Miniprotein binders against q9h3h3. Designs and how they scored, part 43

Target 1, 235 residues: q9h3h3
Amino acid sequence: EDGFTAEHLAAEAMAADMDPWLVFDARTTPATELDAWLAKYPPSQVTRYGDPGSPNSEPVGWIAVYGQGYSPNSGDVQGLQAAWEALQTSGRPITPGTLRQLAITHHVLSGKWLMHLAPGFKLDHAWAGIARAVVEGQLQVAKVSPRAKEGGRQVICVYTDDFTDRLGVLEADSAIRAAGIKCLLTYKPDVYTYLGIYRANRWHLCPTLYESRFQLGGSARGSRVLDRANNVELT

## First folded at step 23 (miniprotein)

Design hT3
Fold by ESMFold2, look of step 23:
Structure hT3 (fold): chain B 235 residues (1-235), chain A 80 residues (1-80)
Amino acid sequence: as target 1 above (235 residues)
Amino acid sequence: SKTIEVTVTEETSPEEVAERIVKALKEGAEKVRLTAYGREAIERAWEAIIIAAKRLGHRIVVVIEREDGKIIYTISLEKE
């Protein structure tokens, strides 16, 4: 079932959050060291638990790059969760607008563009491009999952600091495309993740706000960004 | 006029702006431009766009720009 699959993936992501991360932090590390770090830790070869032959000998939950201007602030997540529980018992409608207002009120405004790629050169190349964009200041922070024991696709997450800043979300999409990435991107606000709202939720909320599809040609952004739920194209 | 201009404030009704968007586009305006300053106005403008999109029943295209500290949403019907 789709809902069970999403819950199990969320639990795996939470477990990964708690394990050590491999981090290139541009705030403390010179940008000239990035290429060597990328060569040492390609995401297609960094294993979740440090398998033999891996560049890592210990578990890795995530591989991440923090930009020079990255300032972590998750906002009032506990207050958000409490208000969410109160809202559910209040009888008031639960809508995308209600979720947005909760996120604004509690300053839980971050979100992320997601891409899913199979292990191999395309994944490692895409990650390298994203990491360079972060270190160069076109993007703020990104992470990529390590290679799972079972194999399968890995995820790159490219964060933005405010999902209601729609121009900023589009600018991040453009920076991703400028790094040479042509695959499908989807955008999910972190508020949905913190509240455990998945695609098969009982409120019929759509946690994915936007899809971005690469579009070769005269488009200044190099992509077509669509809010499918509302049938609106953003540009 | 080919382009209809609407200023959205913290006091503006998203439903009323949505009606203006729908009316203008159905009457043949090429574009409707919403200008908003500040978070509350910007979100009211976006809500109006969503309401209008639902009422129109046709995909709309929104060009998003920042100018002089304001957000500008320029709205048109997709013709393809």
Scores: ipSAE 0.795, ipTM 0.929, lowest interface PAE 0.5, mean pLDDT 89
Fold by OpenDDE base, fold request of step 25:
Structure hT3 (fold): chain B 235 residues (1-235), chain A 80 residues (1-80)
Amino acid sequence: as target 1 above (235 residues)
Amino acid sequence: SKTIEVTVTEETSPEEVAERIVKALKEGAEKVRLTAYGREAIERAWEAIIIAAKRLGHRIVVVIEREDGKIIYTISLEKE
């Protein structure tokens, strides 16, 4: 849909993870400074490579907000990768259950709600709503991609600590909806990213576990969350 | 309306639970309530739900609740 493959977007995201981040850390910065920070670094104006006239002169990989309860823990990613290579070599069947078990064993449990938005006021407004929800403690951590040179859609990622905590995944969806976000959301565990599992992979694994669609007048959550692969609605 | 309750443990077979879900819903139970405590039991309960959904061939709705460290999955058929 974005003209880029899921693999290309993942490679760009990994490259961006290595560049400097613009971070608002609610653990060290007063919440009263958030509005000034959002005004200084609107995601639609922050450029990936520090273009002339941008608020950043240096490359920026991500713009991020850390909540009070945020603790960076990626788990044992190296052990996960080694176990994944051994599993592939064994010729054993690989299922979504196999990946959950690997993720649990290596404590690589983080996942994220993803939304793609065109650069501009709608993106900046969405990001401001998410950033407030993080600072207020309804969400733990979020990041947004800077503006690319080619333009295209920017991605907001809202993290949860455990993709196997399906209630926590639903609570994060509810908080995103409460922040006024009405676009389509997809949920992706980070384990799929760390293992290089993309759309149309040879194992037929879907890296997107859930889809959230906004619904007017429906559930108290303001959305429907669907596991499309298993035909299950979560509520 | 008939609610069937199932406690899922770390020793519970997901396939057996799935069979109970499918049977209950086919026999006209409105809801099946799974209660699980601990990560292994919670995942087994979820696996049972996935198996049951596949066997039913219809969309199921799962209400998820947390109570006293337990996860409760309340399963029903999607009402058209």
Scores: ipSAE 0.843, ipTM 0.947, lowest interface PAE 0.3, mean pLDDT 91
Fold by OpenDDE base, last read:
Structure hT3 (fold): chain B 235 residues (1-235), chain A 80 residues (1-80)
Amino acid sequence: as target 1 above (235 residues)
Amino acid sequence: SKTIEVTVTEETSPEEVAERIVKALKEGAEKVRLTAYGREAIERAWEAIIIAAKRLGHRIVVVIEREDGKIIYTISLEKE
């Protein structure tokens, strides 16, 4: 029921990737400076276009935190796109398995846990918990969208290196839950974004692989992770 | 045995493994454990799980463990 199509949200996210980022890089900045940086740039106050009275005067695409182990590797995105075009022209059946094999072949394996939160204290507190988990090495990298003019929900993205490493995906869910996050999480591989595959696509591919629901007193991980498309619970 | 062990390799058919999973669980095995080493074997094991889940028609639970670079998928039926 979010009035924005999945395509609009994806186009906005891609446009934001091209604008300047506010980054805390734990590889170059002492962890002791994190609290001051979080206080200076709370996501609920950082505005997408540097609105008057915001902590940023210039446009900000994302606010991000990089952990000590963070290495930017997107793989062969151009080769992936070319192979995807060739596959579409071949008339061969396209399945989730086909996309996974393309992703593996081109090393485009990154994915992210997504959470959507309204602007305000709950968002800033959630982001602070995630940022700390990244700096402490429990997570590798995370980003949060700045406040939009329309006051819509902001998204926190927590990345994993390999969406085919299902244990690593579950470990990231556990770290997010340990940071105090209780909302619904969805996991999406970046390969679907690079190929322009959104909800209601002509191939009936679901770009969301997993859903995580918080559970009090449940599994040792504090959540249930479900592959809804295949009816598999991961634990 | 309450647990059936299956080793998955890069040459293993996902369909054959899926049939073994389904058969074992229908015959009253409590668990099926898939062991896979290397990316291709791990993905074949996961494909087998997906096929098995579809054939069973009800939710399955998969415990995922890592031992010495191997991935172990332990499959069971959802307990009511």
Scores: ipSAE 0.842, ipTM 0.947, lowest interface PAE 0.3, mean pLDDT 91
Fold by ESMFold2, fold request of step 25:
Structure hT3 (fold): chain B 235 residues (1-235), chain A 80 residues (1-80)
Amino acid sequence: as target 1 above (235 residues)
Amino acid sequence: SKTIEVTVTEETSPEEVAERIVKALKEGAEKVRLTAYGREAIERAWEAIIIAAKRLGHRIVVVIEREDGKIIYTISLEKE
């Protein structure tokens, strides 16, 4: 992957963010309505642009569930972006530590666990489990991409409010595993997304902080969480 | 068994703590425990862990706990 691919990926994400979202908001909707909502809008059948035969007639950028305690705050994204541009012209080295400090300074602290699944039962089942965990308060907010016209894998994003709160990141992993999810998870701080820093970037930064791999038995949370770049296991 | 205790503050050098982690583990300490309160100290402690991990060349395991408002990082070498 190169910078051209990263630019196109950012543009696609921005378009989805700006289209309508299908939202179950536990702050305003009784939890007893969740099962009916999940049955109406399975992510494997909700289409990006409202294709014939889909449950949605309008474009859908994301399908989301907001927990009772969700308090949206993206932080000082504009200030972060300005400081990033200044840093690039300063000649100062750009490192993972530098990015972490920028995120802290500008309060752009959110991050997310990601999983990629093909359309079908596994995707819909995983999403339903995540959505229930959000409404029940074990997770704060999650979203899943709708089905693209060309098919392909879809993504579930499970957010945490502070990537430097490593216990909170581990607690979210544990809640995901408790929902019965066994696939590989990767964790990415939002700071990388807001700055357009993807896998194949020119600074050789790794936007993925952690991998979580399901483990049968032995582990209290049912997974092994690894910072691969630094060869550190978190538990 | 042997556990080395280190308090990390907002004035603590991550490099110096990393040197202590590496030395303790190479000399046979079972664990190194870092105690930190507040965001700056917690991040300095984590930076020290990352530096130490690079120098050790072996996977380390970090147990993360919260006690009495403090973050505790308990560091050991991965065992078979």
Scores: ipSAE 0.819, ipTM 0.941, lowest interface PAE 0.5, mean pLDDT 89
Fold by ESMFold2, fold request of step 25:
Structure hT3 (fold): chain B 235 residues (1-235), chain A 80 residues (1-80)
Amino acid sequence: as target 1 above (235 residues)
Amino acid sequence: SKTIEVTVTEETSPEEVAERIVKALKEGAEKVRLTAYGREAIERAWEAIIIAAKRLGHRIVVVIEREDGKIIYTISLEKE
């Protein structure tokens, strides 16, 4: 991605965030209603802009499930952004470590496991498994993108509340695998997103902390989780 | 098997812990176990692991556990 392409993609993500979301909120909705909701709004059929024949008539930015323990707190994003600008002018090195400290200082600690799947039964089945895991309490919050007009892969995001809680990040990976998901997962802290730091950035930072690959047999976790930038396997 | 134990606190130097990790593993220890309590200590322990991984030039495996409110990082070299 060049700078123009990355800025355009960020604007599209902001627009999706601002459009209405289709939400199953376990904090206020009985778990027994989940299956009907999933059947009504499969992500492969919910269109981004309300195409004819889709279950939605208006734009949908995201389809989301909130677990019973979900407590939204994005932290001090404005303070984070100001400190980021100050860091850039300070002469201090810009490294994954300094970004981690900024995130901690400003309590912008959330992060997410991501998976990319083509529209179809595999996507809808994966989403249903994740949604059930959220409602059952194994995961806290997840969202999936709706279908774009031209198709293409859709993304499921499974959030964790603190990317520095590495055991919690691994537990979320394990819960995703227990839901039957075998595709590649990547983990990104939200701090990189809020600062607009994407692949091919000028600081050569890698916004992806971990990759998780399904591993049949031999692993207690059912996957192998790798910090590829630092060549560390987490178990 | 030989396991080297290191307690990491809020005042511990990540660079010094990293040096201990690298030395222990190069000298044939099977594992290095870092114990940390509290966010600052836990992050210093992780920073030490990252420094050690860079210096070793070989993939390491970190087993992460929670025990009595502490985080335990157990570090070993990946076996081919």
Scores: ipSAE 0.819, ipTM 0.940, lowest interface PAE 0.5, mean pLDDT 89
Fold by OpenDDE base, last read:
Structure hT3 (fold): chain B 235 residues (1-235), chain A 80 residues (1-80)
Amino acid sequence: as target 1 above (235 residues)
Amino acid sequence: SKTIEVTVTEETSPEEVAERIVKALKEGAEKVRLTAYGREAIERAWEAIIIAAKRLGHRIVVVIEREDGKIIYTISLEKE
């Protein structure tokens, strides 16, 4: 049990979103500079608060890579939140379908594959693989958390534009697997984060829609994607 | 192998489609193929799938394909 509540982790992530980001933007920076940037800012060495001897002297919230097709669009988050409050007040049943409809209505459709890795070579290698896939256009955008003082696991987030585009979600999983990543992946829509819906909520909503497990010698995707809540395997 | 084809539209009831999926698979169809065009139809098709999965009580496998701007969901029971 990673002793941090889902609420604490969300608060830390929100605080990190407000700090400076180390960004490689493929729209403005030649792809040939990626290797030098990765060598300069390995995620296992970049520290959250700019510790002495780290590549960063100032606090860093995230390390990110933006692909050529990346367009920041969060949708109508304020309208989403207002509609969510009204829905709670109405006493109507709240289901995963309800949240999906709210997300569609307000265009809050982004989601992410998540992987947690210990600091070190495996993390840096995984990040380098993801960063290349983003720059090559196989993925749109990814970010990784900097090293915390506590030495906890770092998270890599690989975004998709639409969590309702299940094929796009599967394509992103395939690209992550093609980058050589074999760990467990979980997919979470951002709508759950914006609404403060965490694990063990009163509505029994699971903020994780999919799990991806690596499979040797299986399908061309090298993984099995499971919707656990609905007992559906996506291929 | 009997494949049942269902076209899902914006007017299609997810519950009715779910009943068709469940019936087809219980009657020994190997696959049910849902074709949907447009966001609303695609989401209705998916809702039908999750309802059907719940009613079956068994894991289902869904192959997702894109063809000519349509989404095709091919549903089967998990082979033991």
Scores: ipSAE 0.842, ipTM 0.948, lowest interface PAE 0.3, mean pLDDT 91

Design xL2
Fold by OpenDDE base, fold request of step 25:
Structure xL2 (fold): chain B 235 residues (1-235), chain A 85 residues (1-85)
Amino acid sequence: as target 1 above (235 residues)
Amino acid sequence: SPEEIREEIEELLEKAEEKLEEAEKKFKEGVDPRKARELLMEVFRLLWEALRLAEKLGNEELLDRAWELVFRAWMLLVRLRELLK
């Protein structure tokens, strides 16, 4: 992506959190209704601003599926920001360890596997697989971005409760692969997003902690996961 | 010219800061967070252009100023999001 497109897309994604979401909540809606909901709101057709002819008439920030075990916990984001500002003022070195400690202290531990797909059948099919995995309890929560006016790739986010729990992160990767997803996956903690840590940040922090590549005939997980911080393969 | 580009960057930064201050004011006044959000999205667009031009010039001072405004705008956006999530 040219220039600061990635940073702008990150800002747009954050801003989209403030608009209404199309949600299938498995805690309150029977699983048998999922197929009808997916057919009604295919992410390739749901438009960000409710364009004429789209299944949505109003702006949609995200399309989401909540699993039975989903419990929203964003932690103390305000306290996190205050601590981050104080840390910057202190002139202390900022490392991945520093961010991890801030996240733990303020209970901002969520992270997500990300996949980027072009609008169309492949995206809708991938989303359907993820949505089923969430409803079946293999994953906790997932969301997908609606179609933008400019087109471009849509993103599916599959969340884990704790980016510091390596096993939980790997289990989510396995569940995504079991759902039939074969594309590249990257894992990013939400704390990096909330603190404005992009790819080109002044601290040279990599916001991607893990990378997953699909592997045919490989391990039971069906993927190879790289720890980007340590440059070590985990699977 | 490099001087003209510098002037353009300064104008972008000034405009971005003014809009950011307006967004911060709206936030403090309890105005609909979505209005402040729209201003912030404009701020980011201005700052991306400022950063692009500053990189082209290799001007570290202007880069630092632009990134400071990006950070300030981003922190506000996160706060606004917390009100509507």
Scores: ipSAE 0.819, ipTM 0.941, lowest interface PAE 0.5, mean pLDDT 93
Fold by ESMFold2, fold request of step 25:
Structure xL2 (fold): chain B 235 residues (1-235), chain A 85 residues (1-85)
Amino acid sequence: as target 1 above (235 residues)
Amino acid sequence: SPEEIREEIEELLEKAEEKLEEAEKKFKEGVDPRKARELLMEVFRLLWEALRLAEKLGNEELLDRAWELVFRAWMLLVRLRELLK
């Protein structure tokens, strides 16, 4: 009876946005300080609410690294919500194309590659590789969830600025793989998040726009990236 | 029994709607947005359970009512996030 776990985790992630973040900002902090910061705040040891023995004494919603070129652009979220509410009573079908058009119209174009890892060395190692890629300029911004009290998998989010720019999304996938990440990656536009598109949703839409699988073995072909909305391979 | 399950769903939905209305009021008045967030998280817990039971019962009316509340709650959660970010 695990029906709505993904949906509640999505709500908890949104709530976490509203608590303090631990941020390494390459725009104001020398790159030579990154390794010390990573050692001080490993995601497997930073706790959501400041448990005894953790490096943080106060709640932490996210641990994040901002690259030198990071320029936040949330777009017109208020207008997006108003248009979404109007569509619910319009009789028009809700499709991935509907979401894409809303995102373009309201300039809510950011999205993120997601990876889920259990707490421990593998998570901390993956995060460190991503953080270095951000500081070195191969990626723009990333965040990782802290450890929850009950444990369980944590998430690393690697942002891109325009989910409709397929080349930019694929370049981010490539940079993630170059950092040694081999697990499944799923891509979610921020518009999907804002409009409540998760595994169980009213419109029966796929909550994932792109999916990246790393090919293993002696005859590896590299990443295979699928467009889940159109059932088309991008690679 | 199906009637006991229906009554449980109705109770969950009533509680969820009461908490959601309180959260909406706190947001509109600009009072205690962190309490509004706390209320919303409880609203979602109640609604996920109502949905699970309504799916088990196969009751379309209760499913639709639960999803309408989820929609309202999610829209408010996003507004709160935009306010507090």
Scores: ipSAE 0.794, ipTM 0.900, lowest interface PAE 0.8, mean pLDDT 90
Fold by ESMFold2, fold request of step 25:
Structure xL2 (fold): chain B 235 residues (1-235), chain A 85 residues (1-85)
Amino acid sequence: as target 1 above (235 residues)
Amino acid sequence: SPEEIREEIEELLEKAEEKLEEAEKKFKEGVDPRKARELLMEVFRLLWEALRLAEKLGNEELLDRAWELVFRAWMLLVRLRELLK
């Protein structure tokens, strides 16, 4: 880390949204088929561009599982962009409150818990646990990146509907931990993604809203969750 | 030398802006959106290098120029994603 690696990975992740996805859709597919699907498409073996020897012959942007309650709604992204562009020329200051207000005004309220894992068994096992939690209804939607040619860490994204609903965000964290996940989780609202708020950004804003660290002898079952915007612990 | 680094940054920015303008044109015309995506990824690679070098120089004017292009490129990338998803 190194010449804007995180920022370029973010751009590549958005580009990946535009390629085909491998989807298990619980709304149309019986839950009993999940284990066979997971065995066919482990994220450590599915390749971004369909390399020889991989289970996919075509490019794959993401591997995803949609829960029974999945209701796709990205909000008014076009209006969000227009308002953001207008703010750049207005001279008004850009703060975390600015981003929150834009998200509310334009109904771009979704966000995601992120975890980064090296390719291999631990990634595949973590993904399988998350996928089962989605199909069983404890989580709503998740996706995982495929294997890139140069290797490197892959990302699992676990979505929530409304980043302003702290209880819902914490419930998703708890469900992730119940699936056996012990690594660091960070939470990013989708509005940050659409507006280009990654690690390096023009406004020097923190790109993560929440951090979750697995419980290490704490009093409450689950994890320790920190609100990075306000520097307060939620748990 | 600092002068050689400044010239390199300016070449990177000029190439990035040229590719960005081509991507913007393809998007506006609704032609070959996959090529527009490819151009944008090249724009970002050029701009991250320009930013890295401009930070090394401590040159605020070049940093501002690079970030303006990043902003334009990112907004187009999001529009392209919305079109193709």
Scores: ipSAE 0.835, ipTM 0.931, lowest interface PAE 0.7, mean pLDDT 90
Fold by ESMFold2, look of step 23:
Structure xL2 (fold): chain B 235 residues (1-235), chain A 85 residues (1-85)
Amino acid sequence: as target 1 above (235 residues)
Amino acid sequence: SPEEIREEIEELLEKAEEKLEEAEKKFKEGVDPRKARELLMEVFRLLWEALRLAEKLGNEELLDRAWELVFRAWMLLVRLRELLK
């Protein structure tokens, strides 16, 4: 595929952060209300801008579920940006180690497993499984994009709090698979997102840290996870 | 022709930079952050097209100019998001 589709989708995703979200917050809402909420706001039907016939009349940037133990912490994004700008003029090499150190220094450590699904029953079913896993405590927080006007693929993001904690990232992958997800998963640290490092980027960095493929033969009905930065299979 | 493609890229970059400067001004003034976001999305659309054409032409100088504008636009987009969170 030619063009900059992935890059533009990343910009649209960042812009969507700034519109209202539809949130099921397990910290304030009883778990018994989850199924009704999922039925009211299926991601295949919730529209980005509140189209006629949608369950939402106002724009929705994201549909999200917050787990009981979710504690938001964005880190020092402003300091991260300043350091990144200074680095551009320094002549120093920019490597994955550079990004890791910036993330640690500025405490911008979150990352996410991503899955892309066409709108419809499979997307809504996958989202429901993820949302239940979050409310039940197997995952911390997840979000899904609403239906775009074009009706293209939508994304589910399942967050972890520290991309440098490999065990935590792999545990999240396992919980996603236990929720019945069999599609390809890719893991991206938020530091790459904040600094504008997409598939096409001028530093030739790979923003996908891990790739997970569902595989029965690799483990007892589990995943095969590849560390893309080091080209090493982990599972 | 290659020269016609070069001129098209130049026009895209000029328009993108103009819109980016307007978005930067709105951010600095704290005025209408939704308009600033709208301008930035227009900037990205122009820049993806400029990059596509510059890659087709193989022109490193134009590629560098386009990527520099992408960098500026992205940093501003993140700042807007941080302001509005």
Scores: ipSAE 0.828, ipTM 0.930, lowest interface PAE 0.7, mean pLDDT 90
Fold by OpenDDE base, fold request of step 25:
Structure xL2 (fold): chain B 235 residues (1-235), chain A 85 residues (1-85)
Amino acid sequence: as target 1 above (235 residues)
Amino acid sequence: SPEEIREEIEELLEKAEEKLEEAEKKFKEGVDPRKARELLMEVFRLLWEALRLAEKLGNEELLDRAWELVFRAWMLLVRLRELLK
């Protein structure tokens, strides 16, 4: 990605949160309806702005699946932002530890495994696997970006409740792998997103905490997870 | 020329700041968050170009100014999102 394309895509993704979502909520909808819903709204065909011929006529920000145990809790994002602004003005050093403490203090603990896939069968198949895992209770919540006009890669986000809970992060990786996903996964806390911490930020903070690589014949998890901050393999 | 590039960056930054202030005003006035969002997306586009040019020029001051506006715009975007969520 040339220049600031990644940052722009991140801004677009954040902006997309403000548009209507196509949601399958397993708390209110029978699991037996999932297949029909997936067939109706394949993410490779759902368009960001409701293009002619798409299954959606109106703009769609995200396609999402909520599991039975899903409870939306974003924490105190406003308080987090205020504290972040105050920290920047204080001249205190900003470290990954600082961000962790801010996240804990303001209860902004969500994080996500990210995978980027080109539009098409592979994406739709991956999404279907993830959606099933969510509905079956192996994962809590996931979303996928709709197709952009430019035909760029779509992103699937699989959330965990607490990026500081290493075991929970690893369990989600295992569930994603069990769903048949073989691509590279990166784990990013939402706190980094909310504070505008991108790659090559002025504080040299890495927004990716974990990387998962698929492994054939390896551990029972089918992946190797690297702690990027400490450069340590966790599996 | 480097001078022309600098002038272009300054124009981009000025335009970005004006649009950002407009978005902030709309937000404060309780205008539809989507309108503010649209302005912010324009702000980001301007700032990406400013950053690109500033990197090309190797001007740290202009880079810092551009990034400051990016962060300000981003913080507003997050706030807008929270209102609609």
Scores: ipSAE 0.819, ipTM 0.941, lowest interface PAE 0.5, mean pLDDT 93

Design xL2
Fold by OpenDDE base, fold request of step 25:
Structure xL2 (fold): chain B 235 residues (1-235), chain A 85 residues (1-85)
Amino acid sequence: as target 1 above (235 residues)
Amino acid sequence: SPEEIREEIEELLEKAEEKLEEAEKKFKEGVDPRKARELLMEVFRLLWEALRLAEKLGNEELLDRAWELVFRAWMLLVRLRELLK
């Protein structure tokens, strides 16, 4: 990506969290209504600001699906930030281990598999597969960014409750692959996002913990998952 | 010229800091978080340009100052988000 486009998109994504979401909540809505909802709000057509002719007339931050087992728990983000500021002031070395300990201490353990897709049929199809997997209980929660006015790629985020639970992270990858998604996946903890740790951070921390590449006939999961921190294949 | 680029970066940083301080003030005063968000998005745009120019100039001091403001703005954005979550 040219310049600081990635960082700006990350800021826009964070800012979009503050706008209204289009949500299908499987806890309150029958699963039989999912197909109609997907048809009404295809992510390639839902616009960020409610452009004329879009399915939405009002701004939409995200399109999301909540599974039956979904329980929102962000932990102590405020305490995390305060501890992070104190750590920076102390001049102590900052490592991936430091961030992991901060995350555990403040219970900020969520993370997400990310995929970037161009607007169109492939995106809508991928989203439909993910949404179904969430409603069927294979995944807990997912969201997709609406179409930007300028165009560009849309992002699908599939969450896990604990980025330190390697098995849970791998199970989510397996479920995503089972939904028919073949693109590159990257896994990022939310703690890195909340602390503003991106590719160009001064601590040279990699915000991506895992990468998943689709492979036919390779692993039982249909993907190769790389631990980026240790440069080790997990599957 | 390198001197002109430096001056432009300093102007961008000053403007970004002023807007950031305004956003922080709005947050402290309990103003609608979305208003502060709008200011922060402007701050980020200014800082990306400052960083681009500072990289072009190879000026580590200006890079460090710009990144400091980015982090400060980002932390505020996260706080604003938490209010509406």
Scores: ipSAE 0.816, ipTM 0.941, lowest interface PAE 0.5, mean pLDDT 92

